# VHH binders against Outer membrane protein assembly factor BamC (bamC): the designs that were tried, part 9

Target 1, 338 residues: Outer membrane protein assembly factor BamC (bamC), of Kangiella koreensis (c7rcp6)
Amino acid sequence: CSWFSAKDGTEDIDDRYMKSQQDLELQVPPNVKQIEVQDRYRVPEGVIITNRNAKGKALSLDPPQLLLVGGDGVREDSEQSHPTVWVRHQDTPFMNYVSRFMMQKNIPVISSTEKQISSDWISDEDEDIFSQYIGSYNLDGQRHKVTLEIIGQNANEVAVQARNTQSQRLVDDKWVTMNTSKTVASQFLNAFLGFYDTERTKEARERILEEGTINVSLGTNSQGQIALIAERDLIAIWEHLPSVLEDLNLSVSDRDQSAGIYYFNVKEPETGFWAWLWGNDETNAKVDMEPGDYQIHLAATTYGVSMTFKDEEGNLLDSNLVTKIYPEFAASFKSRGK

## First folded at step 1 (VHH)

Design x4 (framework vhh_7qbe_3)
Fold by ESMFold2-Fast, scan of step 1:
Structure x4 (fold): chain B 338 residues (1-338), chain A 121 residues (1-121)
Amino acid sequence: as target 1 above (338 residues)
Amino acid sequence: QLQLVESGGGLVQAGGSLRLSCTASGFTFSMGWFRQGPGKEREFVASISWSGGSTYYADSVKGRFTISRDNAKNTLYLQMNSLKSEDTAVYYCAARSFGWVYTSPDEYDYWGKGTRVTVSS
């Protein structure tokens, strides 16, 4: 009875679209690293002991090891002495996201440069900054100063490092200096990365939804295979594909919405007397493909939709061929925007 | 076809614990757990963003259940503690093809077939 399993749907033409989203195969290997941090933080007294040491004695529950991020686009730099990750990032200044994070979380800033930002005290009232990503560990009576710094960059990635620069704990209503920890730095970095993930997702979604022009680029699908990447949602691409194929003088032969596949045919070109007399530009395919039957497999991605081209047997088309036909497909999609 | 396969369900005594797992055959963005109890409608349990940085819980499970994910294994987890008879349900894993963390089942594109959890007295 749920739309994910339409038992007796009164859904009309779009019922199949819902099923096709559920049936699409999408595999992207995660570029995830868990960082091992020096753990000086101990769980609060009174926690139930769940571990026993090799000698049979009860041990304090160790804080969990921090996973900075999960998924594709972020990886740990284990060569660094402080928590550091490489984040997939292009086109915009990375520090803008760091600044927005500080502003949104009301984290006071002592200093800021093009590559580094330093916080003032983050206190117990901001406990959620640290506890949200490490679990329910109590930060009672502690405050910390942290920095985020860009320590490296290349065309596709930015390396960001977190440092806990000062820490204090409350003793008899007085702040007393305590040792800094890599755990605090990792918690702060995790808070930022969660913010970054959310903001980039929001921006990608807003660009896809608000752009009237359908932009198509060469890229790869979730399996790393060559594909055309359309910067719109799956529903929009599914709806516009028939018109795109028609513009290119390609005949849609079938559709499998549940699998996310369009089947199309490339006709034999007009030749001989009639082509000479009437011209052949109105009927011949506008893309240089061998006559026959082909498939386009659609899959949703973080930034849009991947369109993977296959032959009649379901074999991937050669990357040189996909590159050759790309300009005509891109031009047709661009003309089909809002 | 993206497949979500749940495991870890079973019979457990009230007050006990159970850990559910859901393995995806490919990339997923936001993921969540939903459940349907006997004679009840499907309801939200918990959801998590791709990075793990944002989590949301239904009031009925807050403080007892913990959602987490391991993207290196394409696996979503639900740690269920202090189980009650009201937690008896078929638990479904769900994933989004794009974007945001949501609590509405209508926003999720991919679903597992479910794993049954029975809590006895």
Scores: ipSAE 0.000, ipTM 0.116, lowest interface PAE 18.8, mean pLDDT 72

Design y1 (framework vhh_7yz9_2)
Fold by ESMFold2-Fast, scan of step 1:
Structure y1 (fold): chain B 338 residues (1-338), chain A 121 residues (1-121)
Amino acid sequence: as target 1 above (338 residues)
Amino acid sequence: QWQLVESGGGLVQAGGSLRLSCTASGFTFSRYAMGWYRQTAGNEREWVAFITSGGSTTYADSVKGRFTISRDNAKNTVYLQMNSLKPEDTAVYYCARVKYTSGYYRTFDYWGQGTPVTVSS
């Protein structure tokens, strides 16, 4: 699929960049042991037992909804009357994550305090949030109000509880009150926990990239053009790029720091007797590019730096060529990040 | 309610091939990574292959080069093409909806019913 939508403008470039990064860099090492450990955390139960009366009529039952507690530092509090989990958290106000969740999912908020946030009506028109997560049901013709509340905390954990406070269903174009459900509350809590886990993973990754290795992926610049994305600040990439180019046997011919441009040259490959004697990789470029002069344009993005490749005249390089040279650039940057 | 329904299992001779299918309903299939797992009597479920929402694949070392996972988002279906089957591949095969969490994939609390595969020597 293309990363560019005909309907997408330059607005929300950060969202397109993040999705591209998640798609390209979302990976599991091909390690059977690690995957088997993940499977151990969750023993799936797929049996739904329906109660029947003595005459064999099925009773209408709402199956229990399991909380997503198999993640990093999340455990269920089964002693509470409402769905509750203890979440490992100790660095920032926990409600910041709840607020971000509500905002990102366009969930209308009727009240918010330091320990509680209450939604207005949530339906399928509000980004179908309940259908994005495990145990979600189709909410066509239903709407619910929910709350998330911090009910306890210690030095390492925060207890968050979900309540379904009001529910209605659509009957003859009129909203009619229906019973609230702990299943709805659990689904909403699961949606939040999924968001929280994703946010914390992203933050942990950003922190590691700021202090650790320089990771480079294929992505797009602010104009939607193919680029290499380095997940460090612009100053760090600017300082390391000359060494990266040198590692690849590319010579820096000029630089314009104010414009964020490095100019470099790909030399003619050595041929003949001397290349045969000394090895043709001794001075030849380690990337498959035609000899000539090229440019790398650097620009800061929300999550790193875009490196856009251009020829001597300032024309974009072909996306197949950028994809082809990417692995060597990525490998060199990784060695420079410590 | 949402479901995962596996099919395509059966009895096959060593060296043979089978194609398993898993059809999803009730959730936005294209947004989720999908996986195949297998289980033999007395053993835990073992991961076999994953495919992300974007189509990237990963395989267990025991099946790498022999099995291929793929998906068709228009049909809400994930497939497992199994080639060069060995008697040790005998198991009940399950598909599952998965999530990337903290550096590794994690299954959720929903699985299909499974489809049995028996490879005779």
Scores: ipSAE 0.000, ipTM 0.105, lowest interface PAE 20.0, mean pLDDT 70

Design y10 (framework vhh_7yz9_2)
Fold by ESMFold2-Fast, scan of step 1:
Structure y10 (fold): chain B 338 residues (1-338), chain A 126 residues (1-126)
Amino acid sequence: as target 1 above (338 residues)
Amino acid sequence: QWQLVESGGGLVQAGGSLRLSCTASGFTFSTYAMGWYRQTAGNEREWVAFISSGGSTTYADSVKGRFTISRDNAKNTVYLQMNSLKPEDTAVYYCAKGPTYYISSGLYRESYFDYWGQGTPVTVSS
C-alpha cells in the first residue's frame, strides 16, 4: 500500500478534482515485473519463429505470414519495402509520441516535421542506445542515421515506417560509408514501439487515477443477459481491462477490438513435485473459475459499459458463476496500483 | 410488494444535523442505484443525491459538502447524513429506487428513478 488509494465510492465525480487535490499522493512502488520490450515475432525478413512451447527453436519459413512486433495494437505492413507497422491510435497527434521517444532516449535529432523525424549519428558509445534498439552490435564501431515517418493514416490507425538512411563503420580511425540495413531500421522501430506501449499504458493508468475509481456493479446487457456494468466509457474500459485481467492472474490470449472481445485463459493450478517445492498462490487465478478459455464481450450502454462473460464456444456463463467472480473483478477495477 | 420506508426527519435548528434512513423490501436492493429527492409545497421534486449500486455518489450543488449519501447492502438501507442544515433545506425528503445501473457522472436524472417512498418531513428553523 504505497499508492494513492481510491475509496468505497462515496466520492462525487463532480467533486473528484477537489478531492484529488487534497489527497496525499505517494510514490509508485516498484513494478512486480520488469517492463520488457519483447519482439517474439521479429526475425530476419521472410523467417518466422514459432514460440508456443518450451523448445522455442522451431523456425518456420512462410513468406505470406504477417510478422507481428510487440503489443496487440500493432500489425506489420509486409508489403512495404521498409519496416512499417500500423499502430492503433486515435487521441493526440501520433508524432508527439515519436518526439518524446527521441527526447527520452537522448537520441540526437537533426530535423523534425509533423510527419517525420530524422536522427543525427547514433553510435554504440551513446548511452547503450544500440543495445536497446539494435540487438547485438559490433564492438568494431558503427554509427547510423534513422528516420521514423508517418506514411499513412485511417480513422483508427497510423502507419509508421522506419528507414536507416545512412550508416558508417570505423576503419583505421576514419568513418567509412557502409550499406544501410533493414535490421537497423527494424530494431529502431521495435524500440519505439516498446516506448509507445509503455507510454500509452502509463497514460491510461494516469487517466484512470485522475478520473477516480471505476465502479463495477452486477446488471444486465442490452439483451437482458447477466453482465458486469462498469461506470466509464467503452474506450477507458477497453484500455483498462488488460491490467485488471493481469491483476487477477488471468492470461490475455487474444483480443478483437472491432467486436469488443477480450479472450483470456484460466490456468491449471500448479501441482506435483515442483508445486511442493515452490507452491504458493502467487500465480494462481484469483477468481474461482474452471481452467480453460473464456471471453469478455464489451458493449457501450446508456449507463456505462457492459462486460458479458462467455466460455470458449461463445456460450454465456451461468449467473451464479458471474455473481461469484464479480467481487474480485470489482475490487480489481478499484485497486490496480500498489 | 416493493416498499421503501423513510425515517429520521424532524425539526432542527439551523446549523444542526439529521440522518435520514430508507429501508427497502421486495427487490434485490444491492443491484439498484438509490437516490434522495426533496419537495416543498408548490414546487417540483428536486434531486439531492444519488448512489450507484457500486457505491459511486453524485450530489446537487446546493447540498455538496454538507450532505453525504451512503448505503448498507446487508441492511437494504440507504442513508442521507445532513450537516450544517439551512432553512432552505426544509422539505419532504423522498427515497427513490433507481435502475440496475447508473452513470454517476450524470447530473440530474429523475427519469432514471421509477419507484418512490412516502417521504419524511424535515423542518429547519431559523
Scores: ipSAE 0.000, ipTM 0.129, lowest interface PAE 20.7, mean pLDDT 71

Design y2 (framework vhh_7yz9_2)
Fold by ESMFold2-Fast, scan of step 1:
Structure y2 (fold): chain B 338 residues (1-338), chain A 122 residues (1-122)
Amino acid sequence: as target 1 above (338 residues)
Amino acid sequence: QWQLVESGGGLVQAGGSLRLSCTASGFTFGDYAMGWYRQTAGNEREWVAFISSGGSTTYADSVKGRFTISRDNAKNTVYLQMNSLKPEDTAVYYCARYRITYGSGKYEFDYWGQGTPVTVSS
């Protein structure tokens, strides 16, 4: 029998990575270089501007608070009075994830709509739902009611806000009302975000496993910039991308695996005598892009691999162009999942 | 809870072939990249071959063209087909589980098996 014990990890993704690196006495394969992860979420820095009366504005210079527990594609909305984040989310009903979180954590629900869910009392008795994601918050002898609500939405993001609606503390074996706090709301929001992050990663892996499909969605990279998100591991995307580009009649001109960059060219379409004479030209690009040189930057994210498109100078392509070419890239990647 | 079990090692003549197998249990095999490493007494483990969850393969220069890594997700098994074996290939071969952490951008090495010895005689 084996004398060693295996650790499969039930930790946060970052904690899992750190543990694996501490246990790793072997180097990464020479032909597989690690790609650097950009800042996972960036809190806007600078001056907080607010109106305290009708005659002027108050200017405060304070750093914004980070509310997140892991996860790319999440950004804080510091302009709201309650803890609020914008979460990258597309096509599927976002509230289904909130409902699954409540159910999985055995949090009693007193009301639910398509945009809002409200809890009954949550206490720290059976499952430490707050500290399992954050680790530092202690609710001993307290119970709280919280609400999660969708307060905004755009093409790629949903704004979710948490509110602590009621709080009580235990005094002489009796529950006594106490003031609500934004800290409780922030901890609850972070607990949900940790669940959401884990669930989306698990779903991406299950989809890949069931169909062998490389699914690509329109989303954002770790810096909040528009990108295509491929739901496969980084090696698979790196290895498949040349075939995808070839399928789209795009010529790979260079590669930088250590930086995670593919360089490619969109050639001029045949428009002269030969096009007139022969008619069909199978070598023309299958995507509607201006002729020129482009880059695709790959980076691992919580939800897969982000593919960020740039021009020859390294400037981001505009979101309209990325949205326009997305369907052809998604179709090509999906067909190569088997 | 989860483990990797290697098999298929043994004694073979130079120029011969062996097929190693590694059967996984206790985790969703298809989600993980897998690899093979080898080690001789007194030396650090040397990477041999890698296969991603999607089936893309990479090999060390010393074995490229002679070894083939493959996987069968229905059987939770990764294989290493070793052809044109040399005395220098003599080692204990280990199956390894890798995971790309989506939030880190780096490869994780989670676990490896007990190993299976391969001896190539001249």
Scores: ipSAE 0.000, ipTM 0.139, lowest interface PAE 16.7, mean pLDDT 70

Design y3 (framework vhh_7yz9_2)
Fold by ESMFold2-Fast, scan of step 1:
Structure y3 (fold): chain B 338 residues (1-338), chain A 121 residues (1-121)
Amino acid sequence: as target 1 above (338 residues)
Amino acid sequence: QWQLVESGGGLVQAGGSLRLSCTASGSIFSRYAMGWYRQTAGNEREWVAFITSGGRTTYADSVKGRFTISRDNAKNTVYLQMNSLKPEDTAVYYCAKLYYSGTYKTPFDYWGQGTPVTVSS
């Protein structure tokens, strides 16, 4: 659900990725070094914080928080007592993503092991974005401790479980223990899953920049309409498309990242004296299309990404035209994969 | 996947020099910031030097003026030239691909195997 994760953030994923790639200005992060390094090099004997000393319970009036399991590769484990998902994962240590999540969201870590990370108190005044991911759950005068734990693993999946281990409410300037909530745990897990999908998408894009060519073939989109099929993920094709359009002397006029649409213009070819004298073929479109405004609609498919071409009104381009322009688009994409 | 292979460590006398190398395989190396870190037994890893894709460098105060980080994008290699070595420089040195993340700039999860450096007093 990489495309859905792009829409969920307060930050545009594509914008942040581009900024990270273009802005490599470095500063030493002393706090990051202490937390990230410890989690990766040592098995901490850190204190595991638990709410086992809490007593009493109250009925929750909050609606049940659904796990946002999104697309392929994430499934809910409904047999567990706490919010749990199985995440498809096999190529890198899973806990590295949990550590990066805590670090990026400025969530303080009190203990970490090979399979579990526990937070310190999280509240609105800590200037973390955790409260944004809690949704409508009121953090004003509340603070929570949460834990992410790997509770199972097989060859292709890890099971990650979230727990709200302690909660307190501010009463007359004193912190008072309150009941923990599966809603808090679910929202925390959902925030991590969104982060995980974003990071995996970034890593997939980095691998695409390192590995081979982007192959494009003629095919059909999910509606059976003619399209170009690129053998990469949606975010990667979104990232490479501006360079492809530039190579083809096509001017990007607008973008709708949420809908997966690029708007572009085919310019009138230069005519007359200056075209003859200076050979303005350098600025003319390299594809045989009528001058005007066009759209490319991107959508994920079983085999990659479909790129469906439309005119200014949103009508499908003729299949003969799409077939005609295919070789130049394919050649340009092929050069962008490395 | 990225693979980082480090070399150049060894035993050296105080005041001596060593040149560490780190070669990346099968990657668009020139697009990434690279760094060197070091670790002594019982201590956390500490950063030593960073170099951006554009060649801008940053050094830890403890090594500034003595160490020089550089890169050769044609060879997919980053170097650490260590001069005027001190016993306190004794550590295992690690090469890392660096990741920028929001307000934090942290070593990405791609580390080399490490190369040991021992400086005799």
Scores: ipSAE 0.000, ipTM 0.119, lowest interface PAE 19.2, mean pLDDT 70

Design y4 (framework vhh_7yz9_2)
Fold by ESMFold2-Fast, scan of step 1:
Structure y4 (fold): chain B 338 residues (1-338), chain A 122 residues (1-122)
Amino acid sequence: as target 1 above (338 residues)
Amino acid sequence: QWQLVESGGGLVQAGGSLRLSCTASGFTFSSYAMGWYRQTAGNEREWVAFITSGGSTTYADSVKGRFTISRDNAKNTVYLQMNSLKPEDTAVYYCATIRYTVSGHTYSFDYWGQGTPVTVSS
């Protein structure tokens, strides 16, 4: 056995959870640079955080806790004595994801309530849980009981806390009690967070693929820069963008599909007596932008496709300008549904 | 639940034509890009053609000019019209939904049909 015989999980947590996606060895269309047909669907990279409250206290005997958190929408609560994160969540009951995690990972459950789920013994031989931790965990023959609990919530967020409630090690064919570890709790919480991120990404992508209307909102790209977020798959947005630009009287000058870039030009407004009599000329740009050359950079995100606007030199357009042109772009995309 | 049902395969002589159909149920068909793939004994699955949700088409070099992919969203069906068939087109043909991320350079396939065999005699 190769995959489940390894004890050291040096594999990225995102990569581990993405193995449930299809690995296919297919020929690729020649029109797309570097298609990875054997690679599963990619998600935005998570953030590795350290305990931010290491305020020069005397060193604990425990190693530093690392929580590997998904990008937007997850933050560590360093005020708690046990590993705790606040997760952006507003819809489906949060415990449904906890329950799905336990079931998918074959974690035995001894109790479950609307706010808490408790495991039975999980062996460290269960590499599908413990291989997804960042750090070493090299003690032979251990088993642990863990809980995930909702300890707080508001309109936008749920606080989830992990506890290692019991631990034992195997000595001369007998299980002997050992001290519980915040490292074990952090490892378990990280495994759940990876599952949650993957599951929400799948659900968002499925919703985007199933929805017929192209909704566009103001948001940020994976680098935290202002962008328009279109709630459709990348192929659909790539296909519809030329028509959107044309509707706004913006001329497409070039495209680079492999890089995800559209190049477009804002023309100088028409002038003349007839334009004055009839109002704005029908060929004038419908968005308030200075004449010149611009770029739109497309990238797939958890919530759809980010469209990042740049000038000819590749510099970001300021947030006030992007906010100002957003309504016209949103209206044009909305008419490009099914 | 979801389902893709393929039909139209069979035996044809070289130079002949065949039309494959793939009917979807259990998901919003019109929102998905769709593709046709084929597999011969001992070889990996080979992409043949795909069509986006908006109707744009792309073909493998080996079939370009001979095959045509199309869709009918009212019938939840994708088609592959195969003309000027050659013995080397003999394969099991599959339809699939497609997701492609340009920046990630990845494909994924959420739903697959059962496959329909095509044999071209010489």
Scores: ipSAE 0.000, ipTM 0.123, lowest interface PAE 18.4, mean pLDDT 70

Design y5 (framework vhh_7yz9_2)
Fold by ESMFold2-Fast, scan of step 1:
Structure y5 (fold): chain B 338 residues (1-338), chain A 120 residues (1-120)
Amino acid sequence: as target 1 above (338 residues)
Amino acid sequence: QWQLVESGGGLVQAGGSLRLSCTASGFTFSSYSMGWYRQTAGNEREWVAFIYSGGSTTYADSVKGRFTISRDNAKNTVYLQMNSLKPEDTAVYYCAKVYLTYGEKTYDYWGQGTPVTVSS
């Protein structure tokens, strides 16, 4: 997203119309851009990289410190004997994120419960999760089994702990058992946290795009003229209306956000040989209106937004026509609920 | 990348038997749990049988005692032996690499499926 790249008179932000992701009423200081990496599998800022501080030598059994990820609600639990963090989490089962992480990284799972997932061997032959996030100096030719477990939970947070349960190294083309490492556990936990942060960010943005059902009723605007009344704020309706018009096979021809007006066109129905050959599903309007140019005027009211329909000249549409097209508009706004 | 190739489906009379095979490539087969799913027209994909990397198995209630899942790690192949087939077993059968999650099974990759039709 771009907070303040919007300019007067323009509706395009970063080469796309992004009104739903802009707050044009705010004035903020410069340099408020996201500092976090938006790549799906990158390590969040504030996590210590083990190959920088502990290269897998004399300190290989001491885990790196996990720091707070700025604004993400992740904190270290240093009282535990194994790498553990408290993650801000509500509403959905936390283990579903752990499972999706294992699946997306092609990590084999040998057991799973509502509180614990155990891997089979993770090696260089599978997607190398360890080197992907952390330069794994001195870890080549090893394989590990790891677990992630929920060891605590409250209303706002889940405590997740990583354990390295078995480790082996290649010696003369044979797998030989070696001591488990808290460094390996920390690397695995860090990889999961990076995945989790990316997934939750994507889900938050998808929720914004998929905001619930919008109820629309017949009513009157502030001037007593017939209008459709949408039970949302003006910004939300402004942002939803293009999708509603597209769903009804109506072409948006212009917009004036300062005046609250959408201009749209009802096309002539396709008839004749070409309509028979291609079908006219894509061109025929789903509302019973005469072909031509129309306007929708939006205005905030005490309980929502009024949408007043006008013709090309700016004259009010007949109340019988507005009543006739209402069901299709209401259905299109309601289908937004998904 | 990943490949799962199902085979062995066909037309069979009620009470008959079929053996489905699924050959995997592009991943370390022996390290993963494998499963069989089926899908009928108008219905969601339904889990049928599951085999862990260690060899333990589980079955959906509708097929217990009739179907047997097995694997051959040397051939990267998982099998579904179907006995005492019923018309309601008619479906397209899919092989899947399996991850266990929060008491549910999730699947990373599906093959193209192999159709099984059981006559009345």
Scores: ipSAE 0.000, ipTM 0.205, lowest interface PAE 16.6, mean pLDDT 71

Design y6 (framework vhh_7yz9_2)
Fold by ESMFold2-Fast, scan of step 1:
Structure y6 (fold): chain B 338 residues (1-338), chain A 121 residues (1-121)
Amino acid sequence: as target 1 above (338 residues)
Amino acid sequence: QWQLVESGGGLVQAGGSLRLSCTASGFTFSDYAMGWYRQTAGNEREWVAFITSGDSTTYADSVKGRFTISRDNAKNTVYLQMNSLKPEDTAVYYCARELYWEGSDYTFDYWGQGTPVTVSS
């Protein structure tokens, strides 16, 4: 119980907090065990549709697995007969995202309920929805009907299943029925997941823009390096950073807006005999950093802006140093929001 | 401004009860799911319970029937009522705002400082 040790000060607590925040970047599956208990295999419905040549199955080179798009929060349900994923989703109606997807992609809808939406014919030439097939499909034009359905839900996740309900191939200028494909269903589901990821990212940025104050936390940048994460857009952080640096008695020496870099200088402490007579501490840096030249690299993230600290050579500052200066930067940023 | 303030931990005898509280500030509490995790020496953080903004609750099998998670949106507070405590429940308990899946960008749950619970036999 080092947490209760007489040796553990505020800085030790801050170090533990920072390490905990970094470790939590990997999704803990709090719902996986509950879903495994509650998620039951559903008996496949419908007649097995066989290929025209039932005695000769061509080797299928179609992707055998769903390619998950986006980050954590999407997992495949391999127990279902049709392509199914569990998507981390809470509190808002999930079907609204399905409806927006259909509308944005100009997919014609023939029926819609609170838990299921069915398309009219979609061409296999639509690269936003379908990637090119290898092995199973010929060069003739094809068209497909698909459905997306919510087949399950728990406190943290929604199960969405895709089905290819009808398929046709163009033969002698006439549409002829062909076997449906789980590959078509998987490609359609992957297209939706990509849309969902984009929409959730936009919603996260809109939440950040609604903040009245600039919140700064310890975290990592897109390269996994220690950074301060500011919960505002890049333009706002760029405009506020000079005032933050000035508040901390740090001198801005240069900036490169296209690269997102601020260059600043930490001056030697003012200990001259004139400062000795009158308030020598008023011009000294308010952060415990060695005198010299430094860089702050800004990059946009899902939840705001990463601020990565580097020395004059472009080497990362020690994580202990970044953690040590964090409270002063956070306090200054907090005072800059409206 | 983003802050979680935890309270209610302490020493309790086996079979006893404790109520943990976590008060949030700096975000619209009612819009987010809240959870409780715990960590014992030598183990990673273990999920205990969470509650959605719509009041749906989910529990780890090890605490189901003994622990109850609840929230009071007017007070920006999430609670963990712990009954029939066992020595195996001894851990540091952490309050968290659940991680949103928002693409591949790096981000973290908003975690509190933790509150220690010791259950003596």
Scores: ipSAE 0.000, ipTM 0.099, lowest interface PAE 21.0, mean pLDDT 70

